# VH-VL binders against Probable pyruvoyl-dependent arginine decarboxylase (pdaD): the designs that were tried, part 13

Target 1, 139 residues: Probable pyruvoyl-dependent arginine decarboxylase (pdaD), of Prosthecochloris aestuarii (b4s6j7)
Amino acid sequence: SIFPPQCERISVEEGLKSLSPGEITFAVMARNSTNEHGRLIASSIGVALPADESVYGYLSEHHPYGQTEEQSGEYAEDLAATMLATTLGIEFDPNKDWDEREGIYKMSGKIINSFNITQSAEGQNGLWTTVIACAVLLP
Short names: E, the ipSAE of ESMFold2; O, the ipSAE of OpenDDE; V2, 0.75 times the mean of E and O plus 0.25 times the DockQ between their complexes.

## First folded at step 8 (VH-VL; framework fv_temelimab)

Design a22 (from H0 with heavy chain T28D I54S T57I; at its last look DockQ between E and O 0.41; V2 from the best seeds 0.00; counts 0 for: pae E 5.5 > 2, SAP .507 > .496)
Fold by ESMFold2, look of step 9:
Structure a22 (fold): chain C 139 residues (1-139), chain A 121 residues (1-121), chain B 106 residues (1-106)
Amino acid sequence: as target 1 above (139 residues)
Amino acid sequence: QVQLVQSGAEVKKPGSSVKVSCKASGGDFSTYAMHWVRQAPGQGLEWIGAIIPSFGIAAYNQKFQGRATITADKSTSTAYMELSSLRSEDTAVYYCARGLWFGRLSYFDYWGQGTLVTVSS
Amino acid sequence: QIQLTQSPSSLSASVGDRVTITCSASSSVSYMYWYQQKPGKAPKAWIYDASKLESGVPSRFSGSGSGTDYTLTISSLQPEDFATYYCQQYGSSPLTFGGGTKVEIK
């Protein structure tokens, strides 16, 4: 998925005030579920934004088992940042860990920001547990 | 759930090459890493390399640089590992395994059944 | 390259015994993973993030450790636990496994 040019992040509260019932908009969603006791689940959306606001950024989704909220979010960010970096001509180096690669992307001057939206939970007592992370794009 | 099904056993001559396939079903093939690991008879596990199909770029254990080629076909959800210039020491079971991104916590949550490659005259 | 040294390389034990397997890394690692492998089968994910049991793994298994030294413990061996156990890490390329610890019947 792409992050449109000239877009900026707003709070959920402010975004909800901009929506009308029955209105159509675009969303990127990550969803995960379990009924296993003790099973760790997460859903993440990663976002990477270019320094040039006139070009597209990237959105990723990730819904793992067995990752913490932090691990899941970092993976989603790395995926989005690497997709953007590849488009911008920054070489992917598979021999560097994620922390080093993120530093290289930021030091390039071509990627300003990355972040994630993550929801996590642990399955309990055989009950169904569902986690959702969503990014909604407003006009 | 994710399942990984590999191609069948092969017998090869020294100096030849082998290409092992790994078809994934369930889950997101394009954004997870597919790893290749081998195990010689009675021996431990040795990582060969990995690919993230959406990028088509592979990483390799230096031991296999120049001999191993890892590729993926997103349209068929199939990863491939080709090993050239085979020697008797390359006789092993070759596994595909799904994991996370390169240089991040790599946890192989799903493994293929293995493909025996025998290199003999 | 981070080298993982498992100890012992093999051991003989009886059903009901407490068994401890160690894995030592040549440099500090963030996370350690464990796999169980039975003869003729693919490895199975067993313990993730050093101490968390994979789905279906009996509670008699536990893992601990940080930095360079990690341990897998079986509190009371059962017949189905006789297998080879491997530790695995990724702190730098290439990804490496320990040499394995074979748990045999005494």
Scores: ipSAE 0.113, ipTM 0.677, lowest interface PAE 5.5, mean pLDDT 83
Fold by OpenDDE, look of step 9:
Structure a22 (fold): chain C 139 residues (1-139), chain A 121 residues (1-121), chain B 106 residues (1-106)
Amino acid sequence: as target 1 above (139 residues)
Amino acid sequence: QVQLVQSGAEVKKPGSSVKVSCKASGGDFSTYAMHWVRQAPGQGLEWIGAIIPSFGIAAYNQKFQGRATITADKSTSTAYMELSSLRSEDTAVYYCARGLWFGRLSYFDYWGQGTLVTVSS
Amino acid sequence: QIQLTQSPSSLSASVGDRVTITCSASSSVSYMYWYQQKPGKAPKAWIYDASKLESGVPSRFSGSGSGTDYTLTISSLQPEDFATYYCQQYGSSPLTFGGGTKVEIK
């Protein structure tokens, strides 16, 4: 998904002030569920922002089994950043770890920030457990 | 919960093409890489290539470059592997396997049941 | 490409035996993985990142190694462990597998 140019990240609290019940809004959502006891699930949204405000960023969603919150989040963030890096023509070795590539992306001066929002949980004995991560785009 | 279901066995003539499908369900599809691996009878495993649906980018073992085509349909969560100019040595069980594209967790965590492709005159 | 050489190609062992399988890479690899395969079945993820057990894998299995040399060890072989094990490297294209090690019952 595309992170529109000139969009700014705001707090959930501020965002909620501009939302009304029943309103239609655009959202990128990651959802994951399990009914298996002890099964680790996660939902992640990754975001990568370019230095040039006229250029769009990227949003990714990821919902894995068996990954920690950190693992899932980093992967989603990596995906978004790598997609943006590719678009911006940044050269990188895809076989390098995220930490190295992230450094390259930032050092290029073309990607200013990346982050992720992740929720994780473990399944509980026959009950459905659901985790959701969501990016809401407000006008 | 994650399942990869592949299309059925194929019998092909030399010189023809085969297209194997792999439908993913129960988990994330677009953010993972879908790999294709084959195994000739009584032999080991050989990586053919992979695609990451979210990127729309495929990578290939140079051995199969120009002969293998890997595609994905996100709307149906299905990956495809087409192999052209088939030879007898292409006779093998072809597997799809899911894995992360990046990082230490990039192992093939789920596999399809395999598709036997037999090439014979 | 990085060539992975497994040793031995096959071995015969008894229940309760300690089994060690080696995987030697022609060059240093970033990530090493192991898979278990039984006849007529698809491979199963077994060990990832050289030493981490996949979910459901018994604790009698272990993996170690770095650089070019990796090992899979079964501390006490059980009947369900008779299978073929493959190492696989991720870090250099193309991805490659070892030739496999078939663990057979003595």
Scores: ipSAE 0.385, ipTM 0.818, lowest interface PAE 1.5, mean pLDDT 93
Fold by ESMFold2-Fast, scan of step 8:
Structure a22 (fold): chain C 139 residues (1-139), chain A 121 residues (1-121), chain B 106 residues (1-106)
Amino acid sequence: as target 1 above (139 residues)
Amino acid sequence: QVQLVQSGAEVKKPGSSVKVSCKASGGDFSTYAMHWVRQAPGQGLEWIGAIIPSFGIAAYNQKFQGRATITADKSTSTAYMELSSLRSEDTAVYYCARGLWFGRLSYFDYWGQGTLVTVSS
Amino acid sequence: QIQLTQSPSSLSASVGDRVTITCSASSSVSYMYWYQQKPGKAPKAWIYDASKLESGVPSRFSGSGSGTDYTLTISSLQPEDFATYYCQQYGSSPLTFGGGTKVEIK
């Protein structure tokens, strides 16, 4: 797994198969994407699985108009970090707390690392991108 | 607007299986959760499980794990709940219901009309 | 599993009465919802996020509460309000409902 040990609870395929409300105690999120004219071009839902100070975000997006896998990965990491912060009672804003140089979130003396694995498959109505991301609070 | 239409009533023998369908029209089928809830005659509501069609992954109340199978067909906007090894105690009205998976709006905003499943010899 | 206990299980009231229904959770819930069910019909979404009325719900209904204790109140009961009301929690699996409170005419 490319995830650090705290995130190695599941692989991408196993993660999708193991998604269960029985492990969801907190939050799932939805995002909508629009172009500069306000037209909805994609929507996504993140589902977080809590796992001892680490949280998985699951994201599925339909790309009928050429959105990128990289952007889906970033959304999933934001979702996982937000879910972890919510679980821990920490105030968090991914737009403010992201450190682009180090690729990590820094919040009130705490460090959240995030990682993602992205897979895409061509479907009947265009490209679908599925992402699993993991966020961990570093000791 | 959103409508959920379920398949018709069924009478089954103990030990058999039943498969109930729920066809959605209007709204976004794939990214909402479709839940299944049952209600035995004169009794309260019991959650069976749910699926988010975009993920193709179902989640279950442990009471029904191993007997219930929830699936979705995105091409027809139809969700299914199959319950195996039926017992007389499974006699109930089975409902499908839609909900968001996130935040304050994760309540079941639209419900199917219900499908009566009667298990008798 | 989070257990939801509704009180009372049933009540008899007259048109114009103030009715209060409670829902107590065995542990803190993320979100609490209320549904109205009339005989022979599917439940209807009624109150979401503990206190917010679903579209079309009359203003005589209100909800309140947080943590483990929640309340649904009808300020002046009307004939169309006679139904069974269920609370439901979200945030912990399995999703659970209260046992229901049947509001009957006196």
Scores: ipSAE 0.000, ipTM 0.531, lowest interface PAE 12.6, mean pLDDT 72
ESMFold2 (binder alone), look of step 9: mean pLDDT 89; pTM 0.918

Design a23 (from H0 with heavy chain I54T T57K)
Fold by ESMFold2-Fast, scan of step 8:
Formats: sequence, C-alpha cells, structure tokens
Structure a23 (fold): chain C 139 residues (1-139), chain A 121 residues (1-121), chain B 106 residues (1-106)
Amino acid sequence: as target 1 above (139 residues)
Amino acid sequence: QVQLVQSGAEVKKPGSSVKVSCKASGGTFSTYAMHWVRQAPGQGLEWIGAIIPTFGKAAYNQKFQGRATITADKSTSTAYMELSSLRSEDTAVYYCARGLWFGRLSYFDYWGQGTLVTVSS
Amino acid sequence: QIQLTQSPSSLSASVGDRVTITCSASSSVSYMYWYQQKPGKAPKAWIYDASKLESGVPSRFSGSGSGTDYTLTISSLQPEDFATYYCQQYGSSPLTFGGGTKVEIK
C-alpha cells in the first residue's frame, strides 16, 4: 500500500468530541513526545480546524464512493494521505517514483493531522463517519 | 455526481496553438489532479500531463514538455491544456480526467466527453 | 518509462465464454488500473487497485496480479462487454497505458 503507515482510522468515539456530525473537517493534532528511539508518535484529535469549502463540497452528496461504508472508508484513507502530503508540501514530481514511502518520511515535520469525512448515501439520512489520524516520524 | 465538461471541437492549421478547457462541477477541484490524455483516431491512450490546483504546478510527459501548458483556475473550477506548434500527428480526441494524485485511488475516476482537435492545412 | 504490454491485442469470443486479458509491465508498478472504452466514448474506470471493481461494474469481471503481471477476466462474456480494455499504471512518471485489448463478439 502507498497509504502512509502514520495515517490510520481511529474510532468515531475518539473523534466525536472535537467534530460535528455531518461536517467535513481537517484537524491538526498536537503531537506527543517521541519514544526513546525518536520514532513515530500517535495522536488523538486535539483541535479541529475547519476544512475549506472545496473539500466539504467534494465529500458531500457528489462523492463518487458514497455507495457503501467500505468504499467511503477506503476513500477517506487515500484522501487523508493526499491531504497530509499536501500539508507537508510534497509536490507532484515527475522524476520520482511516488510509491516510495521514504519520500513522505523525509518530508516529515511536526504536523499531525486528522481528517473527518462524512457523506450521504442514496440521497437520504445515513452518513458514514471515518476519522483518520495522521502522525509523522520525528527527526 | 462529478461532471467534467470540455470545450468544443477545433480545426487548426499546422504551426498554430489550441487551448482546450475542462470545467468540473459537483466535487472538490483543488485536491484532485486534473489529467490530460489524448487518443489519435484508431489508436490508444497517451498521457500528456496533469496539474494539482492546490500546488499550482503541472507535471508533463517529457514527449510534450515545451509544447503543452496545463493550467487551472480554482475560482471557476476549470482546467486548461494548451498545445503549441501543432502538427498533423496531433490530430486526436483530447480528454480531461480526474484522479487523486496519491494512493490506491489515483486512477481516473471521471472523464470529460473529449474534444476533437483536427490539424490540417 | 514503464512500458505496459497487453495480450492479446484483440480477440473474438462468443457470448458465455471466459475471456482473459493480460497486462505486463517492464518493471514493478505501485498500482494498476483498468478502463473500459466503447467506440466513440470516453474511457470508464473499471477496476482499481488491481482487483477492486468500480461501482456499477458487473460481478462477472475480476482483476488480479501484482508486481509486473496483471490480468482482467470476464467469467461469462455478454454482448455489452464489447469494448477495448486498457490497463494503466500509477507510481512512475510518465503515467502509461497499455496498448489496449479489443474484445469483439460475433
């Protein structure tokens, strides 16, 4: 998988307090201290920063994968990875093999992000909420 | 539902330029890569390049580097592909197509209807 | 650039037949996708991540493979499956497509 190991789903319960149901948000999470080996830290949703309207518009009623909860979750994972890469300033580079995880790790900083995706299916009540927590390797 | 609508057919003389538009509706424009792909009559698909509006920078297939210019206008959710120094072999249907630029869903999930560009004297 | 070779270039088969088409990459790819294109139409996303069917794709279609060798199979060919199928890789620039396999029905 090209999906960064640092981005993974967390339970809705872990994300509920910081996020409003039915809203699209992109949250920056406070990072914890490194372990003894200076490796990956994990975070829960700290402070949610509202996502811009363009992300909201996409992930609402026109989402192409709104037909099943499983498809919605897969989409949330890939979109979260894209948003994390964008936030870290990783640009599309035709000279690189973009399946290389080391590229993401090398761009790592102090940014820990979460992404909450909700969307309707079949034009009715019944939203899927996927919360993705993202953490980066520390230097 | 996402829809991509392209500008109409063009007939151009050799040596001229053509600029094709692709207007997106019903989805997020800024986060997705907008790709340009062409298909000569009876031939296969050939990738020209892509732009990710959030980055504001395009990437190109080396074959088209220097002739193709891909741009995007986030305010109108429209992507453009301009191809200069046209030759008869540039006669093709030009498609815009959308995809995430990262991860397993980076395939072209929505395509425009295509714009036929004919290059003739 | 990663070259994708599809085999066969074309085939003719009867309704109900099992059809298999292959896509071979010159080097290992990160992701492989398949598109269906009917005459005069834009391609349609068909299979993503080598084996996952796009919404609306009939269950008679399946995809498999990893690394350099990928396959699209139709378990019981139907008249509406007449089309050209293209594989496409992602992970290395430039993005490339296979030459296409034209599936013709009698």
Scores: ipSAE 0.247, ipTM 0.659, lowest interface PAE 2.9, mean pLDDT 70

Design a32 (from H0 with heavy chain T28D)
Fold by ESMFold2-Fast, scan of step 8:
Formats: sequence, C-alpha cells, structure tokens
Structure a32 (fold): chain C 139 residues (1-139), chain A 121 residues (1-121), chain B 106 residues (1-106)
Amino acid sequence: as target 1 above (139 residues)
Amino acid sequence: QVQLVQSGAEVKKPGSSVKVSCKASGGDFSTYAMHWVRQAPGQGLEWIGAIIPIFGTAAYNQKFQGRATITADKSTSTAYMELSSLRSEDTAVYYCARGLWFGRLSYFDYWGQGTLVTVSS
Amino acid sequence: QIQLTQSPSSLSASVGDRVTITCSASSSVSYMYWYQQKPGKAPKAWIYDASKLESGVPSRFSGSGSGTDYTLTISSLQPEDFATYYCQQYGSSPLTFGGGTKVEIK
C-alpha cells in the first residue's frame, strides 16, 4: 500500500517470452495459515523467476551482490528459487484469499529503474522486496 | 559502506522498560529486515525479533511476545527495540543486525556495536 | 523451535592444527549460517548457506552439511582464528543459534 509497485498478472505463456529492458517476470506461491490470535501468518509465500539463462546473464553483467563470475551461477539459482518469508512469522491480512495471489506476474518500467539495480546490491534487494509486495501484500 | 550505530549503555531497575535505537547509514534501510539479538554476559546469542520497514511488519520470538516492541522510523533510518517489565535476567548486550528476510542470503551481514543493558535493583 | 547443539563447547588447539566444529539441529533446517565472534565485539558473518564463504573469509575455512548435521572446518589454524563460532538456522521461527564453540590457544 505505501509503495504500490506497477505490476500485472499474466499468463504462463506470456511469462516465458523474452523480456525487454526494464522488465521482469516472477511466480508467486502462497498458503493460508493463522496464528493463535487469528491473524494470517505467511506459511509459504515465495517468489521465483522463470528458469533461463537471462538471470545468469543479468547477474554476470551487473554483480549486484559483489559476487564473482563463478558465484553468479549460484546466485542466479538463488534468485530463481522460491524466497520464503515464513521463518520470520510475518502476519498478513486474514480476510484475503491468498490462494488467488498465486500466479505469474510482470513488472516493468520506472519501478524497476527506481531501484538502480545496475549499481548496487541494495538496489537488487529493493527490486525483490517490491516484487513480493506487488504480488503478495497489495490489496 | 553500511554502518549500524546503536544508542549508549543503560542501567535500569526491575519492572522498568528500556528502548534501544539502531541508526543505519549507507545501503537501503527500508527493504532489509532489521533484527534484534541479545547476549547475556558470557553466554550465547538469542534472537528477539525483526522488522521489515517497507512492509511495516514485525516478527517476534514468542519468548519475548508481549514484552518486546520493535519499530522503525524510515525518515531517520532508525530501528528501535523496546523491552518492558525488565528482570535481572534481561541483563545483556543487545545487538541490531541487518539481513535479507528471504532466501539463502538472509544471514546477518552487518551488526551494530551492541548496547549493554544492566538490570539491577 | 529448532534447537541447535554445537560440539564441542570449547576446544584448545595450536597454530597449524585442523579444527572441526559440529552443529546438529533437532529437525531439518532451510539454511545454516556461521558467525565468528571475538571478545568484546559483535559477531561477524562468516559462512552462509552452509558452505559459502563470506567475502574476506580466508580459504582455510570451509563449511559443509545439509538437513540436520553441519560442520565448520579450519584446515590450518592461525592466531587470528581464535574466537567463538556460532551456527544459526533460518527456516523456522524463532530464529535460533547454537551455544557456540570457543576456539582457544593450547
């Protein structure tokens, strides 16, 4: 809500197409779970990129985590893997149907550029945080 | 590059509360988790909780639920941990530490210098 | 709660020795991290994702393991390595640390 990202839900077929500069696609998986106070806890909310060479290419060119060329392959796998918020017990709105958040999403343009992902690890972290906020935490 | 600077040492009476600050400089404050960890003299590390400022959400170790309150002020890039109903067992060095809140890179990459809180009558 | 048990709690070793520290979890963990702490200082990130060295960590350090059993090894102990080492799991709330292993001069 405070930082609404520019994103849209898309088909699986669209998500497998080549991306233009400033575009990213990701998959979201979510489960409903509640704590003892009746609030929704993120039990398995994850974000993953389509598995392909473009993730490796991006990381090899930009080194956003300060990694070596050899580590870029491992970090590409990490970025393509499901990212979980469950271990921190993050509480979400219990009135939302979290199953409907599952799907493929696309984010593009100014939002991606605002994180300066070509220059810093912090920019990359901001990008991924916004990706999760877009699909999972927005109304 | 990234630096976390904590408030100074405190001496408190049992039953009172303490609020420790952690000011971040460099890097992105809002999109990382800021964790709070304590260490009693000569003992190991214990996780208290964390906040993710961009989401406005905090998570707590149930051991501290109801006594600990973790907040963040994005305008000053400062995280706070308040612990109430202090007991002598709460005497410890309190650390803030930064980490991603997701994935295999969620280890605590930067730590504050620590704040000694002494609880005595 | 995932409980982490480190062994040994302390050890005495000489420069040049091979040192192995173990960390056993009460159930399978998603991620395991290691931190080095010297007296009077905050812990420092040392090994992430069980086996990956943090930037600036000497190559004599290595980590291994998966599931419930993890190890940190120093192939040839140096004077600057005398410290307490902690394992930490990420994957289940609350986040937990091992009890620490103090590596002391013999």
Scores: ipSAE 0.035, ipTM 0.648, lowest interface PAE 6.2, mean pLDDT 76

Design a38 (from H0 with light chain S30R; at its last look DockQ between E and O 0.67; V2 from the best seeds 0.00; counts 0 for: pae E 5.6 > 2)
Fold by ESMFold2-Fast, scan of step 8:
Structure a38 (fold): chain C 139 residues (1-139), chain A 121 residues (1-121), chain B 106 residues (1-106)
Amino acid sequence: as target 1 above (139 residues)
Amino acid sequence: QVQLVQSGAEVKKPGSSVKVSCKASGGTFSTYAMHWVRQAPGQGLEWIGAIIPIFGTAAYNQKFQGRATITADKSTSTAYMELSSLRSEDTAVYYCARGLWFGRLSYFDYWGQGTLVTVSS
Amino acid sequence: QIQLTQSPSSLSASVGDRVTITCSASSSVRYMYWYQQKPGKAPKAWIYDASKLESGVPSRFSGSGSGTDYTLTISSLQPEDFATYYCQQYGSSPLTFGGGTKVEIK
């Protein structure tokens, strides 16, 4: 199964980023790989996603239905874009946010939930734990 | 296989409200979007709104904002659409329809049988 | 709002005819879907992702298109194909349908 898209767990030593309020653009793509373990969500600024039991429950219940690599890739990118938009409190519009030239979603918007993302990334009062972040690794 | 069963036909007076139910069976309820679509006699399809039960989020066509309320009860696998301040032009068959809430599989793969709502004095 | 314009609004055809229905969007859409509706019945999912047939749809149906222009074709019309066909875009709120194309018996 290549679904769901995989996000690397990033330690402090790997350059975890904090998100700031403001207008941003995310490029959402899966790693260009046929290996299930290579699917990652990419962002131009590096996005930390908080753990969400509802999202994990959703992903567990939606098994692939005989999808090809190409079909599962599109499915994974759409899910990744929706998850990022939900986390950031911005709208995702697949018709407007799809970049035909690059074959990826580019989402722009104002960060509304940045405080929750920052808390998930760094923790309050200096507490740090492992954060799930979505990034592309260079080939 | 998934089946959506809607409540029965209603006759309402102008100014009243109607609440239509849609009970899902077979398959997962909470992780799909449940949409509401209407069709006036001899006319095409018009989207009212949708709810994603697992997230508790609802979205509405601006034309129905403030009059339509879409809710879901995960314990009974039932979605509801309430339309208030009814007018004669609200006479239509109202459908519930299931779709994935993201990506290429977001089309309405299963539909209820429809509920005729007639608004007349 | 993305407006979808279907043409023709209606057509009369005979069994064995090739039928072509078009759907034009006011702006580019990522995903286009088609539904078949018979009188007195709920719409039925027919074609998803512009060109992929839903389970149980006969192979005489095909879909094509991208961007703003999409087409549904029936290569050899059969009696059970007489229905109204609707296109629909997903992504931009509000979700919108075309006005429908009624395929009638000659």
Scores: ipSAE 0.104, ipTM 0.642, lowest interface PAE 4.6, mean pLDDT 71
Fold by OpenDDE, look of step 9:
Structure a38 (fold): chain C 139 residues (1-139), chain A 121 residues (1-121), chain B 106 residues (1-106)
Amino acid sequence: as target 1 above (139 residues)
Amino acid sequence: QVQLVQSGAEVKKPGSSVKVSCKASGGTFSTYAMHWVRQAPGQGLEWIGAIIPIFGTAAYNQKFQGRATITADKSTSTAYMELSSLRSEDTAVYYCARGLWFGRLSYFDYWGQGTLVTVSS
Amino acid sequence: QIQLTQSPSSLSASVGDRVTITCSASSSVRYMYWYQQKPGKAPKAWIYDASKLESGVPSRFSGSGSGTDYTLTISSLQPEDFATYYCQQYGSSPLTFGGGTKVEIK
C-alpha cells in the first residue's frame, strides 16, 4: 500500500479527534487469529517514509505465526522499507539482512524513517485470540 | 494455516530434467523465500537454492549452479525447482521450505511433504 | 561454505534420559536453527535463533550456543522425541545443515 505524499503521522489521541462513529475511513489492517493454546500470533503494519515529501511512502502488512512482536514488526518494517527502496532505485543486496539493508537505505539519504506497529498474543486453550494492527488514513 | 503442497513422485532417466512444484496456501507467498532442500536416501539435508517471489531473484548453492533453476509464479503461489542433467546421485526426496527473509530470521518454518525423484537407467 | 559437524551422529537413549546434541561450525555463524525429522516425514522447525522453541515444541527441549558451538538438549527424553535432529546455519551462503543426529531408543 502507498503512504500518500505530504502525509504526516499523528498520535492516536489526535487522530481520534478527527473520527466519528459510523463514518467511512481508509485503513490498512493486519489481522491474525488462533485457537491453539500457546500459538504465538502477531499483526504488524510497516511504514517507510521517503526523504522527498513529494513522493509516496510505503505501507506493509504482516500477520505471522510463531514470530515475536519484535520479529514480526521488523519483518513488516523491512518489507516496507525495501519496497520503497526498490521504488526509489536504491541498490541493495537482497541476500543481506535487515540490519545491513536498513543501513544502506538510511545512508542513501532517500529514506528518512521507518517504523512498525505490532500487536502479538498467544492462543488461549481453544479460545479464539485475535490481534489487530492498523494504519488509519485521515484526510 | 500455511501449507506447502508439492507435486508427485518422479522417475527419470540419466541426462533428463525434472521439474518439481510447490504450491503455498494459507499465508503470504511473495514476501517469503521459498527454499529447496533435498535428502538422499538415508542421508542428510542439502540446500539447493531459494527464490524470493516478490523480487524474482533466485540464489543457488554453487554445487547446483547452472543445473538447478528455481522459479516462482506469484499468481498461483507456486514455486518450481527444475534440475537438469540428472544423474543417479540426484535420487532424493526434494523438499520446498518456506523461509523468512525480511527482518532478522532465516529459518524454515514450513515444509512441503517432499517429492521423491528417482534417477535410474 | 560453513561446515556444520554434529555430534554424535547417532545415539541410543532411554525414556527419561537427558540428551545433548552438539553442532560445531567451521566458522562463526550468525544464526543457528534446529529441525526434527521423523522417518518418512519432512523436517519440522524445532529451535530457531539458537535458543527459541518453535510453537508446539515441548519445554523439555532447549537450545543454546553462540559463535561456532551450539547445543540442543532434551532434559527428559520422551517416546515421541525419537527422531533425527539437524542443525542449520545462516551465517553465510550457502545455507548448510549438519549431518544430523539420530536419537534412537535403547
Scores: ipSAE 0.456, ipTM 0.830, lowest interface PAE 1.1, mean pLDDT 93
Fold by ESMFold2, look of step 10:
Structure a38 (fold): chain C 139 residues (1-139), chain A 121 residues (1-121), chain B 106 residues (1-106)
Amino acid sequence: as target 1 above (139 residues)
Amino acid sequence: QVQLVQSGAEVKKPGSSVKVSCKASGGTFSTYAMHWVRQAPGQGLEWIGAIIPIFGTAAYNQKFQGRATITADKSTSTAYMELSSLRSEDTAVYYCARGLWFGRLSYFDYWGQGTLVTVSS
Amino acid sequence: QIQLTQSPSSLSASVGDRVTITCSASSSVRYMYWYQQKPGKAPKAWIYDASKLESGVPSRFSGSGSGTDYTLTISSLQPEDFATYYCQQYGSSPLTFGGGTKVEIK
C-alpha cells in the first residue's frame, strides 16, 4: 500500500475528533485470528515516510503466527521502509539486520521516519481470538 | 494452510548445475522470504540463502556466494535455487522453507518435502 | 558467524525419563528456535523465541535460556519423541543451526 503524500501521523483521539458520524474515509487494516490454545498471533501495519512530503510513502501489512509483538512490528516496519528505499533508489545489503539498514536509510536523507502499529494476543482453546491493527486516512 | 511443493529428485555429474523449484500455495508469497536449507546424508542442516519475492533481492551464506543463485517468480508463486559447479559433497536433500526476511526474525514455519540431489560420476 | 554447539550429539533414554538438550552459542543471540526432525521428513518448527511452543507441540516440551546458553527439556519422554532436535539462530549472517541431538528410545 501507498502512504499519501503530505500526510502526517495523528493520535487516535485527535483523529476521532476530525470525523463526523456517517463520514466515509479509507482505512488500511491487518487482521489475524486463531482458535488454538497458546497460539501467538499478531497484526501489524508498518509505515515509512519520505523526507520529501510530496512523495508517496509506504504502508505494509503483516499478520504472522508465532511472532512476538516486537518481532511482528519490526518486520512490518522493515518491509515498509525497504519498499520506500527501493522506490527511492537507496541501496541496501540484504545480509544486514534492520538496525543497520534503518540507519543507512535515514542517513540517506530521503527517509525520515518509520514506525509500526501492532496488536497481538494468545489464543484460547475453543474460542476465536482476533487481532486487528488499523490506520484510518483522514481526508 | 501454507504448502510448499518442491521439484523431484535429481542425479547430476560433477561440474554441472542443478535448479530446484519450490511452489507455494495457501498463503502470502511475495512478502515472506523463501529460504533454502540443505542436509547431507546423516548430517545437520545448512542455510544456503533466501529471497523475498517482492524485492527480488537474494541474501546468501558466503559459503555459497558465487555458486548459488536464488530467484522467484511471483506470477507462479515459485522460488528457485540453482547450485553450479557441483561436486560430490553437494549431495544432499535440499529444502525450501518459508520464513521472514532477516531483520533478526527468521525461523521456518513451513518446509517443503525436500529434493534429493545426488552428485556422482 | 555464530556457531551453535548442541550437547549431547545423541542420547538414549527410556519412556518417562526427563531429557535435557543444550545449545551453546559462540556469542550472544537475540532469538533461538528449535526444530524436530524425524527420519525421512522435513524439520518441523517446535519452539520459537527460546521458550514458546509451536501449535500442536505437547506441553511436556519446554525451552529456556538467553544470551549464549539455551535448553530444550522433555519432562516425560514418550515414544513419539524419537527424533533429532536442532537449535537455530540468527544474530548475523549466515543463519546457522546446531549440529543436532538425536534422541533414541530404548
Scores: ipSAE 0.343, ipTM 0.776, lowest interface PAE 3.9, mean pLDDT 86
ESMFold2, look of step 9: ipSAE 0.289; ipTM 0.749
ESMFold2 (binder alone), look of step 9: mean pLDDT 90; pTM 0.924
ESMFold2 (binder alone), look of step 10: mean pLDDT 90; pTM 0.924
OpenDDE, look of step 10: ipSAE 0.019; ipTM 0.682
ESMFold2, look of step 11: ipSAE 0.157; ipTM 0.700
ESMFold2 (binder alone), look of step 11: mean pLDDT 90; pTM 0.924
OpenDDE, look of step 11: ipSAE 0.030; ipTM 0.687

Design a41 (from H0 with heavy chain T28D, light chain D49K)
Fold by ESMFold2-Fast, scan of step 8:
Structure a41 (fold): chain C 139 residues (1-139), chain A 121 residues (1-121), chain B 106 residues (1-106)
Amino acid sequence: as target 1 above (139 residues)
Amino acid sequence: QVQLVQSGAEVKKPGSSVKVSCKASGGDFSTYAMHWVRQAPGQGLEWIGAIIPIFGTAAYNQKFQGRATITADKSTSTAYMELSSLRSEDTAVYYCARGLWFGRLSYFDYWGQGTLVTVSS
Amino acid sequence: QIQLTQSPSSLSASVGDRVTITCSASSSVSYMYWYQQKPGKAPKAWIYKASKLESGVPSRFSGSGSGTDYTLTISSLQPEDFATYYCQQYGSSPLTFGGGTKVEIK
């Protein structure tokens, strides 16, 4: 499969600096907050653009304390798709058909599932838990 | 918590234009889509268009293309919908509503209170 | 464009009754979304992804369906359920809503 083999983990520090110039690359970053029972109560998904630019989204207002990990994970997947589209420069266009939108959704889900972005890391409470850089060769 | 607050009711003459505002507080304004939906008295909901502030690009229902202009000001977290060449058939409550524009949870999760626009001679 | 047809357009039922509202799409959609609107108020997100209840929605509500046919069910109607319910698709342009089903309680 094209997509999972081209993605790799990078350090949080590297993801906050910059990606290689001249290539279309993106990094999907997840920050998880959990309650004392280990349930995911908030997640934020960010993407890194070349030259140290980043875009972030937050879920806390939709998943208050006590929400299940499954519910928060579903929201994180959809927000990751939104962040991925932003990173790739894909603009909102309701004239595009469902197949194109569905493709981006599936792509973001593969990134998340390949690196367990929606799973909270023990002891990371509120901090970026992982950074994943993917090389995407698009015109 | 996310809250959307819209500008007040307006009465307009046919042929004029109206500009409704929607100020967001809480959450991430720039990466969510802000949609505009109208509802004529006693009628159902009709989608006008949307903007994603970070892209700066608006998309429109073809029915309103050329008359509707949707804009956003990221510095004030405010979205605007201007509708020109008003007709009596444009009398409606106009809502702003927020949604993810992508994925299975892409729906209107928060709505403004609505702005009544009355077009009459 | 995808046309959504709701049935019935209106209904009147007694407290405790089971109420079923249907939404039929002119072509297949992956998920359906439902909103509750009370007179004089903005719509509220009610059911997402065909069957998932929004936070604060009572458990007497449920959603089901796939493809072109979707339903919203209220297992035991209460006075506070007086409202108009709208289905919506979010997969194809333009975004469309059903015509609404007005639920009046006797």
Scores: ipSAE 0.015, ipTM 0.609, lowest interface PAE 6.1, mean pLDDT 71

